VHH binders against Hexosaminidase D (HEXD). Designs and how they scored, part 27

Target 1, 346 residues: Hexosaminidase D (HEXD), of Bos taurus (Bovine) (a6qnr0)
Amino acid sequence: MRLVHLDLKGAPPKVCYLSEIFPLFRALGANGILIEYEDMFPYEGHLRLLRAKHAYSPSEIKEILHLATLNELEVIPLVQTFGHMEFVLKHEALAHLREVARFPNTLNPHKEESLALVTAMIDQVMELHPGARWFHVGCDEVYYLGEGETSRQWLQQEPNSKAKLCLSHMEAVASHMRARYPTTTPLMWDDMLRDIPEDQLSGSRVPQLVEPVLWDYGADLDLHGKALLVEKYRKSGFSWLWAASAFKGATGVNQSLTPIEHHLRNHLQWLQVAGSVPADTLRGIILTGWQRYDHFSVLCELLPVGIPSLAVCLQALLHGDFAENVKARVENFLGISSLEEMSFRR
Key: E = the ipSAE of ESMFold2; O = the ipSAE of OpenDDE; V2 = 0.75 times the mean of E and O plus 0.25 times the DockQ between their complexes.

## First folded at step 10 (VHH; framework vhh_8fcz_2)

Design L_3M (from j_3L with L99M; at its last look DockQ between E and O 0.88; V2 from the best seeds 0.00; counts 0 for: pae E 2.7 > 2)
Fold by OpenDDE, look of step 11:
Structure L_3M (fold): chain B 346 residues (1-346), chain A 122 residues (1-122)
Amino acid sequence: as target 1 above (346 residues)
Amino acid sequence: QVQLVESGGGLVQPGGSLRLSCAASGFTFDDYAMNWVRQPPGKGLEWVSGISYSGGSTTYADSVEGRFTIIRDNDKKMVYLQMTSLKTEDTAVYYCARMKYSWGDEYEFDYEGQGTQVTVSS
């Protein structure tokens, strides 16, 4: 599977624009979309405060999903449930759920209300995504975990650890989903798992509950390192793994142009990783397209600016290389005479 | 030039064992996952087993799980397939194949050997 990540933070695309680009995504070789909603989801009831003023309506969400279906793009919704919680925890009414009072990015895992909040978010999103085979629950970059007052006290007791704390919340969120939506598999970013020992991972229920997404946006991946990480996760009990690359929004917080060569190298490196692990290990790859680094950050390059990069990356993945014939295909898709002219170098 | 050379095939009775070998040359062996694939008579190519670049991870087709074992020796640039409890349906030409990439059910090999015949018959 090849999924295009739509980050709706800051500058969400209009539905009419999505109707134009979805056919292009499919033509370029994508067969899915990862939609990160944040405040663009039309939350209701007590969660209405999470909505941006210009959040999509339920009808717009339905239309987006319909368009995706028409273009044979499977949709995976993404809701942050641990880190990157700024759009949630910035609200005064929810500030008491912060791990650390002064930082709105991390959810306090000790509070029952925290779990209730994120599960309610998941439930509302799932209501508009019936039949979703996967659901991404985020859990990346959980900064300051363990630094809150409650966490500090908790960590003083044996055999408690930060890893245990992290896994416990992940397990709780995933368990909720598995119980309520048995045909939906939770996805989770892997960064918080990377340094957790194999025995601790295998000792938790997380490997049986989720499929981790191994993300790295670098132009020079440690191929053997990545393969070893894949092996570690497999040995820990994870049945399927995902990869995540980047086609935009990964080379500068306020980048205005997309360094296509960088992202191409990133994808070619991931192809190499996919060639170094056995079959039936990596389920697919998510091509991330970040709009901004977090809720309070400035915008990265906009989606239209990133389309040439996306085309290059998708076609490279589809064909397994970026030979001259692939390059020519991309140029034809984009209606340009030379891809080199589209490249940005710092 | 990339080369994969299979050996070890032959005639064996049902329930018997056989060990296939593949000698690799012409590329950085430990950068690639290696695979065994087979082509039964009158059928298409089917994947049998795969092993990671390091040998630390292995996968098998359901049809051979528990009976076949794939191993590799990166120092010798060899891949092996130990086959046990062989069945008549295991009769095929077996190929060693270098992995290009795999994403779920989508996988591609960029090089294959000439194959070695395995015949399981009473």
Scores: ipSAE 0.863, ipTM 0.939, lowest interface PAE 0.5, mean pLDDT 96
Fold by ESMFold2, look of step 10:
Structure L_3M (fold): chain B 346 residues (1-346), chain A 122 residues (1-122)
Amino acid sequence: as target 1 above (346 residues)
Amino acid sequence: QVQLVESGGGLVQPGGSLRLSCAASGFTFDDYAMNWVRQPPGKGLEWVSGISYSGGSTTYADSVEGRFTIIRDNDKKMVYLQMTSLKTEDTAVYYCARMKYSWGDEYEFDYEGQGTQVTVSS
């Protein structure tokens, strides 16, 4: 699979724009989308406080899903359940669920109410996504895990560790999701798993419950390091893995490459990683399009600005390279005479 | 110039064993995953097994799991397929293939050898 990541944080596209762009995604070689809602989902009932004023309505979500179906784009919803919970934990009524009282980014994994909260969030999103084969539960960048009062006390008891704490919450979320939605597979970002030894991963239930998404957005990847990480996950019991690249945002600062050159290189590097692992290892690649790094940041470039980069990256993935004939195909799709005219620096 | 040369095929009875070999040259062998694919009589290619660049991870099609073992020797630039408990359905030309990439069941191999015939008949 080739999925385009739609990051809705801070500025949801109008549905009419999606009706124009989804056919383009399919024509460029995508066959799915990963939708990251944050507070743009129409939460209701006791979760109503989570929804932004300009969130999509339920009918708008249904239209987006209909448009995806019309264009043969499989949809994977993404709901954060561990880190990146600022849109939830900023609210006074829920601030007691923070891992560290000072910081609203991470959910306290020890509280029964924490699991109940994220389970309720998942349930509401799943009601609008019936038949989803995958559901991404986030779990990236869980900052300050282990620093909260309850975590400090818990970590004093052998053999407790931050890794065990992280895996325990991941197991709890994935287990409840599997029990309620047995045909839906949870996805998780892999960054919190990367440094956990094989024996500790295999000793947990996580490998039997989830498919990890290995992400790296750099122009230069440690190619054999990524392949070794794939081998570690497979030996740990994960049956399928995903790759994740970036077509916009997340490029860093002080780069010597234009943004499109950076993103193209990132994708070509992931193709080389893919050539180092055997068939039936990688389920797909997610081309991420970050719009806002965290809930309190200013916006990065909006989706329309990223379309030329997306076209370059998707066509490079589809054809396995970015030679002159592929470059010409992208120029034709976009109605321009040369991709060199699109160079800029970040 | 990339070359992959398969050998070790032959005629065996059901339940028998064979070991296929693939000699690689003309590229940096240690950078690539390698796979075995086969073409049964009158049918298209089907993927059989794969092995990571280092040999640290292996994958198998459901139809062969538990019966076939893929092995590589990076010092000798060789890939092997140890086949046991052979069935008549395993009759095919077997090809050694260099991995370009795969996403799910979309397999892309950029070089294949000439193949070696395996015939399993009673």
Scores: ipSAE 0.727, ipTM 0.902, lowest interface PAE 1.0, mean pLDDT 90
ESMFold2 (binder alone), look of step 10: mean pLDDT 81; pTM 0.824
OpenDDE, look of step 10: ipSAE 0.854; ipTM 0.935
ESMFold2, look of step 11: ipSAE 0.460; ipTM 0.800
ESMFold2 (binder alone), look of step 11: mean pLDDT 80; pTM 0.815

Design L_4R (from j_3L with K100R; at its last look DockQ between E and O 0.73; V2 from the best seeds 0.69)
Fold by OpenDDE, look of step 10:
Structure L_4R (fold): chain B 346 residues (1-346), chain A 122 residues (1-122)
Amino acid sequence: as target 1 above (346 residues)
Amino acid sequence: QVQLVESGGGLVQPGGSLRLSCAASGFTFDDYAMNWVRQPPGKGLEWVSGISYSGGSTTYADSVEGRFTIIRDNDKKMVYLQMTSLKTEDTAVYYCARLRYSWGDEYEFDYEGQGTQVTVSS
């Protein structure tokens, strides 16, 4: 699978624009979309405070999903949990659920209310995504985990550890999903798992509950390191893994133009990783297109600006290389005479 | 130039054993997963087994699991397929193939050898 990530933070596209680009996504070789909602989801009830003032309506969400279906794009919703929860924890009413009071990024994993909050968020999103085969729950960059007062006290007791704390919360979230939505598999970013020993991973239930997404946006990947990481996860009990590359929003917090060459290299490197591990290991690749680094950050390059990069990256993945014939195809798709003219060099 | 050269094929009786070898050259061998595929008479190409770049992980088709073993030697740039308990249905031309990429059910091999004939017959 090749999924295009739509990050709705800060600059959400209009539905009419999505109707125009979804056919292009399909034509370029995508067969899915990862939609990161954040505050753009029309949360209801006690979660209404999470909405941006211009959040999508339920009808708009339905329309987006319909458009995706028309273009044979499978939709995976993403709700950021545990980490990157600024859009949630910035609210005074929910600030008490912060791991560290001064930082709205990280959820306190010790509070029952914390779990109730994120599961309620997931449930509301699932309600508008019936039949979703996958659901991404985030769990990346859980900064300051273990640094809260409760965590510090908890960690002083044997055999407690930060890894245990992290896995416990992940397990709770994933277990909720598996119980309530048995045909939906939760996805998680893998960064918090990378340094956890194999025995600790396998000792938890997380490998049986989730599929991790291995993300790296660099132009020069440690190919062997990545392959070893894949192996570690498989040995730990994860059945399927995902890769995540980047076609935009990964080379500068306030960048206005997309360095296409960087992203092309990133994708070619991931192809090499995919060619170095056993078959039936990587289920697919998510082409991430971040709009901003976090809820409070400025915008990265906009989606329209990133489209040439996306085309290059998707076609590279589809064809397994970026030879001259592939380049020509991309130029034709984009209606441009030369891709080099579109390349941003820092 | 990428080259893959298979050897070790032959005629064996059902229940017998055979070891195939593949010699690789012309590329960084330990950057790629290597695979064995086979083409039975009158049938299409089917995947048999794969091994990671390091040899630390292996996979097998259901039809051969428990009977075949894939091994590689990165120092010698060799891939092997130890076949045991051979069946008549294992009769095929066997190819060594370099994996280009794999995403789920989507596989692509960018290079394969000339193949070696394996015939299992009583």
Scores: ipSAE 0.767, ipTM 0.899, lowest interface PAE 0.5, mean pLDDT 95
Fold by ESMFold2, look of step 10:
Structure L_4R (fold): chain B 346 residues (1-346), chain A 122 residues (1-122)
Amino acid sequence: as target 1 above (346 residues)
Amino acid sequence: QVQLVESGGGLVQPGGSLRLSCAASGFTFDDYAMNWVRQPPGKGLEWVSGISYSGGSTTYADSVEGRFTIIRDNDKKMVYLQMTSLKTEDTAVYYCARLRYSWGDEYEFDYEGQGTQVTVSS
């Protein structure tokens, strides 16, 4: 699988724009999309407060899914269930579910109401995504985990650790998915798992429940370090893994690289990682396109600005390089005379 | 120039064993995963097994898991396939292969050798 990440945070594209761009994604070599909703999903009932004013309607979601089917793009929905929960936990009615009372980032994993909340969110999204083969439950950048009052007291008990706390919530969410939607496999970002020892990962149920998504958006990856991490996850019991790169956002300011050069190198580096692991290890790669890093951040570049980078990155993945003939193909595909103009000076 | 040379094939009875070898040259062998693929008579290529660049991770097709073992020796630039409990359906030409990438069931091979014949027959 080659998935394009459609980050809806803060500025959902019009459905008519998606009708124009989905054929392009497929033509460039994508065969799926990862849709990150945040508050752009039309939550209803007791979850209505999560819904942004300009969220998609259910009819618009169904149209988007229909457009994806027409263009042979499989859809994976993404709903945050642990970290990045500001759009939920900013509300006074739900603030008691914060891990740390003053910070709305992270869901308190000790409360039964916390699990009930995120499972209700998953269930509403699944109503509009019947038959989804994968569902991404987030679980990245779980800031301040272990620092809340309940967590601090729980951690005082000798066998308890922050890693066990993290894994227990991941297991609870993934177990709900598996029980209620047995044909749907949960995905999780891997950053909270990276430093957990192999024996503790193996000792949990998480490897049998989820497929982790290994993300790194740098222009220079630790190639053997990534391959060793893949080996650790496989030995821990994870059957399938995913890679994640970035085609927009997440670049930092590098004096020697334009944004497109940065993203191209990121993808070529992931290809080298892919060549160092055996077949039947990586399910696919997700090309992430961050629009807003968290609920309170300003917007990054919007999707249309990122299309030249996406084209470069997808074509480089398909051809294994970005030589002059591949560059010319991208230029002709986009109807532009020079990629250098788009890469020139940030 | 990249070269992959397979050997060790032959005729064997069902239940028997064989060990295939692949000698690699012309590239930085220990930076790449290596894979075995096979072509049964009159059929297309089937992936069989893979091993990571270091040898620390191995993968197997369902049809061979528990019967075949992939091994590599980075000092000698060799990859091996130890086959046991052979069945008639294992009859095929076996190729050693280097992949550019593998995303799920999409395999993009860079290079494969000339192959070695394995025949499992009474």
Scores: ipSAE 0.582, ipTM 0.848, lowest interface PAE 1.5, mean pLDDT 89
ESMFold2 (binder alone), look of step 10: mean pLDDT 82; pTM 0.831

Design L_57D (from j_3L with S57D; at its last look DockQ between E and O 0.89; V2 from the best seeds 0.76)
Fold by OpenDDE, look of step 10:
Structure L_57D (fold): chain B 346 residues (1-346), chain A 122 residues (1-122)
Amino acid sequence: as target 1 above (346 residues)
Amino acid sequence: QVQLVESGGGLVQPGGSLRLSCAASGFTFDDYAMNWVRQPPGKGLEWVSGISYSGGDTTYADSVEGRFTIIRDNDKKMVYLQMTSLKTEDTAVYYCARLKYSWGDEYEFDYEGQGTQVTVSS
């Protein structure tokens, strides 16, 4: 699978624009979309405070999903939980659920109310995504975990550890989903798992509950390191894994133009990783297109600016290389004479 | 140039064992996952087994799981397929194949050998 990530933070595209680009995504070789909603989801009830003033309506969400279906794009919703929860924890009414009071990024995993909050968020999103085969719950960059007052006290007791704390919360969230939505598989970013020993991973229920997404946006990947990481996860009990590359929003917090060459290299190297691990290991790749680094950050390059990069990256993945014939195809798709003229910095 | 040369095929009885070998040359062997694929008579090519670049991770088709074992020796640039409890259905030409990439059910092998015949018959 090749999924295009739509990050709705800060600069959400209009539905009419999505109707124009979804056919292009399909034509370029995508067969799915990862939609990161954040405050753009029309949360209801007690979660209404999470909405941006211009959040999508339920009807707009339905329309987006319909458009995706028309273009044979499978939709995976993403709700950022545990980490990157600024859009949630910035609110005074929910600030007490912060791991560290001064940082709205990280959820306090010790509070029952914390789990109730994120599961309620997931449930509301699932309500508008019936039949979703996957659901991404985030869990990346959980900064300051273990640094809260309760966590510090908890960690002083044997055999408690930060890894245990992290895995316990992940397990709770994933267990909720598996129980309520047995045909939906949770996805999680893998960064918080990378340094956890194999025995601790396998000792938890997380490998049986989720599929991790291995993300790396660099132009020079440690190919063997990535392959070893894949092996570790599989040995830990994860049956399927995902990769995540980047076609935009990964080379500067306030960047206005997309360095296509960087992203092309990133994807070609992920292809190499995919060629170094056994078949039936990586289920697919998510082409991330971040709009901003976090809820409070400035915007990265806009989606329209990133489309040429996306085309290059998707076609590279589709064809397994970026030979001259592939380059020519991309140029034809984009209606341009030369990619080199489009900020193609070698 | 990339070369893959299979050997070890032959005629065996049902329930018997056979060990296939593949000699690789012309590329950085430990950068690639290696695979065995087979083509039964009158049928298309089917994947049998794969092994990671390091040999630390392996996968198998359901039809051969528990009976076949794939291993590699990166120092010798060799891939092996130990086949046990062979069945008549295992009769095929077996090929060693270099994996270009794999995403789920989507596979691409950029190189494969000439193949070696395995015949299981009473």
Scores: ipSAE 0.874, ipTM 0.945, lowest interface PAE 0.4, mean pLDDT 96
Fold by ESMFold2, look of step 10:
Structure L_57D (fold): chain B 346 residues (1-346), chain A 122 residues (1-122)
Amino acid sequence: as target 1 above (346 residues)
Amino acid sequence: QVQLVESGGGLVQPGGSLRLSCAASGFTFDDYAMNWVRQPPGKGLEWVSGISYSGGDTTYADSVEGRFTIIRDNDKKMVYLQMTSLKTEDTAVYYCARLKYSWGDEYEFDYEGQGTQVTVSS
């Protein structure tokens, strides 16, 4: 699979705009989308406080899913359940669930109410996504894990470790998913797993419950290092893995490349990684399109500005290179005379 | 100029064994995963097995798991398929292939050899 990541943080696209671009995604070679809602999901009941004023309505979600179906785009929803929970934990009513009281980034994994909260969030999203084959539960960049008071006390006891704490929460969330939605497989970002030794990963239940998404948005990847990481995960018991690249945002500090050149190189590097691992290892690649890095950040590129980069990246993945004939095909798809002319600032 | 040359096929009784070989040249062999695919009589290509660039990881189709073993020797630039407990359904032309990418069931190989015939018949 080739999935386009729709980061809705801060600025959800109009449904009519999605009706225009979903056909383009499919034509360019995508066959799925990863929708990251944050507070743009129409949470109800005791979760209503999580809902932004301009969040999609339930009927708009259903229309988006219908449009995706019409364009042969499978939908994977993403709900954060560990890190990046500022939109939840900023609220005074839920601040007691923070890992560190001063920082609203990370959910306290020790509280029964924490698991109840994120499982309720998952359940509401799943109500509008029945039959989803995959569901991404986030779990990236869990900042300050282990630094809360309960965590510090818990870590003083054998055999407790920060890795065990991380895996325990991941397992709890994934177990809920598997038990309640047995045909749905949880996905998790892999960054919190990368440094956990193989024996500790294999000793947990996480590899039998989730498929990790290996992300790296750099223009230069450690190709053999990524292949060895894939090998470690497979030896740890993970059956399937995903790659994740970036078509928008996340360019880092490389001052010699335009954003499109950076993203193109990132994708070509991921193709090299894919060619170094055995078949039946990578389920797909997610082309991420970051709009806001966290709840309190300023918006970066809006989706329409990123479309030329997405087209370049999808076509490069499909053809395995970006020669002049592929560049001309992209320009023709987009109805533009030059890719450089489409590099806009908002 | 990429070249993949398969050998080692032949006629074998059910339950027998064969070892297929693939000699690779014309590329940085140690940077690529390698695969075996086969074409049974009157059918399309089906993937059989893959091995990572280093040889540290292997994958197998359900139909051959436990019976076939893929091996590589990066010093000699060779890929092997050790086949045991052969069945009549394993009859096919076997090709070694270099993987360009694989996303789920979507396999993109950029090079295949000429193939070697394996016939399992009493």
Scores: ipSAE 0.568, ipTM 0.840, lowest interface PAE 1.5, mean pLDDT 89
ESMFold2 (binder alone), look of step 10: mean pLDDT 82; pTM 0.833

Design L_6A (from j_6A with V99L; at its last look DockQ between E and O 0.90; V2 from the best seeds 0.76)
Fold by OpenDDE, look of step 10:
Structure L_6A (fold): chain B 346 residues (1-346), chain A 122 residues (1-122)
Amino acid sequence: as target 1 above (346 residues)
Amino acid sequence: QVQLVESGGGLVQPGGSLRLSCAASGFTFDDYAMNWVRQPPGKGLEWVSGISYSGGSTTYADSVEGRFTIIRDNDKKMVYLQMTSLKTEDTAVYYCARLKYAWGDEYEFDYEGQGTQVTVSS
């Protein structure tokens, strides 16, 4: 699977624009979309405060999903939980659920209300995504975990550990989903799992509940390191893994143009990783297209600016390389005479 | 030039064992996952087993899991397939293949050997 990530933070595309680009995604070789909603989801009830002023309506969400179906693009919704929860925890009414009071990024995992909050968010999103085979719950960059007052006290007791704390919360979220939506598999970013020992991972229920997404946006991946990480996760009990590359929004917080060569290299490196691990290990790759680094950050390059990069990256993945014939195809797709002219050089 | 050369095929009875070998040359062997695929008579190519670049991870088709074992020796640039409890349906030409990439059920092998015949018959 090749999924295009749509990050709706800060600069959400209009539905009419999506109707134009979805056919292009399909033509370029995508067969899915990861939609990160953040405050653009039309949360209701007690979660209405999470909405941006211009959040999509339920009808717009339905239309987007319909358009995706028409273009044979499977949709995976993404709701940021545990980490990157600024759009939630910035609100005064929910500030008490912060791990550290001054930082709205990280959810306090000790509070029952915290779990209730994120599961309610997931449930509302699932309500508008019936039949979703996967659901991404984030859980990346959980900064400050263990630094809250309650966590500090908790960690003083043996055999407690930060890893245990992290896995416990992940397990709770995933268990909720598995119980309520047995045909939907939760996805999680893998960064918080990377340094957890294999025995601790396998000792938890997380490997049986979720599929981790191994993300790395660099142009020079540690190929063997990545492969070893894949092996570690498999040995820990994870059945399937995902990769995540980047076609935009990964080379500078305020980047205005997309360095295509960087992203091409990133994808070629992931192809090499995919060629170094056994078959039936990696389920697919998510081409991330971040719009901003976090809720409070400035915008990076906009989606239209990133389209040439996306084309290059998708076609590279589709063909397994970026030979001259592939380059020519991309240029034809984009209606440009030369890809080099479109490349931003730092 | 990339080369893969299979050997070890032959005629065996049902329930028997056979060990296939593949000699690799012409590329950085420990950068690639290696695979065994087979083509039964009158059928298409079927994936059998894969092994990571390091040999630390292996996968098998459901039809051979528990009976076949894939092993590699990076120092010798060899891949092996130990086959046990062979069945008549295992009859095929077996190929050693270098993995280009794999995403789910989407596989691409950029190189494969000439193959070795395995016949399981009473």
Scores: ipSAE 0.861, ipTM 0.936, lowest interface PAE 0.5, mean pLDDT 96
Fold by ESMFold2, look of step 10:
Structure L_6A (fold): chain B 346 residues (1-346), chain A 122 residues (1-122)
Amino acid sequence: as target 1 above (346 residues)
Amino acid sequence: QVQLVESGGGLVQPGGSLRLSCAASGFTFDDYAMNWVRQPPGKGLEWVSGISYSGGSTTYADSVEGRFTIIRDNDKKMVYLQMTSLKTEDTAVYYCARLKYAWGDEYEFDYEGQGTQVTVSS
């Protein structure tokens, strides 16, 4: 699978624009979409406060899913359940669920109400995604985990550790998902798992419950280090893994490359990683298109600005290289798109 | 310049064993995973087994798991497929292959050898 990450944080695209670009995604070689809703999902009932003013309506979500189906794009929804919870925990009514009272980024994993909250969020999203084969539960960049009062006291008890705390929450969320939606496989970002020793990963239930998404957006990857990490996860009991690259945003501070050059190199590097691991290991690659890094950040470049980079990156992945014939195909896409309403807009 | 040369095929009875070999040259062998694929009579290619660049991770198709073992020797630039408990359904030409990439069931190989015939019959 090749999934385009549709990051809705801060500025959801108009549905009419999506009707124009979903056919383009498919033509460029994508066969799926990872939709990161954040507060752009039409939460209802006791979760209504999570909904942004300009969130999609339920009918707009159904239309987007219909458009995805028409274009043979499988949809994977993403709901944060651990870190990146600012859009939830900024609200005074929910601030008691923060890991650290001062900081709204991380959910307190010790409270029964914390799990109830994120499982209710998952359940509402799943109501609109009933046939989803995968569901991404986030769990990246869980800042300040272990620093809350309850966590500090819990960590004083043997054999408790920050890794055990992290794995226990991941297991709780994934177990809910598996029990209630047995045909849906949870995905998680891998950064909180990277440093956990193999024996501790294998001793937990997480490898039997989830497929991790290994992300790295750099222009120069540690190719053997990535392959060794893949081996570690496989030995720990994870059955399938995913890669994640970036076509938009996430270029870091290195200014020696243009953004497109950076992103193309990132994808060519992931192709080399993919060539160092055996078949039947990587389920797919997610081309991330970050629009907002966290809830309080300013917007990155909007999706239309990233389309040339996406075309370059998808075509490189589809053909396994970026030789002259592939470059010519991308130039054809850009020529049509720069002058025609059906493909691209300026 | 890339060369993959398979050997070790032959005629065996059901339940028998064979060991296939693949000699690699013309590339930095230690940087690549290696795979075995096969083509049964009248059918397309199907993936059989893979081994990571270091040999630290192996994968197998469901139909061969528990019966076949993939091994590599990076010093000799060799890949092996140890086959046991062979079935008539294992009859195929077996190819050693280098992956360009694999995403789920989408396989793309950039190099493969001429193959070695394995025939399992009474």
Scores: ipSAE 0.564, ipTM 0.839, lowest interface PAE 1.5, mean pLDDT 89
ESMFold2 (binder alone), look of step 10: mean pLDDT 82; pTM 0.824

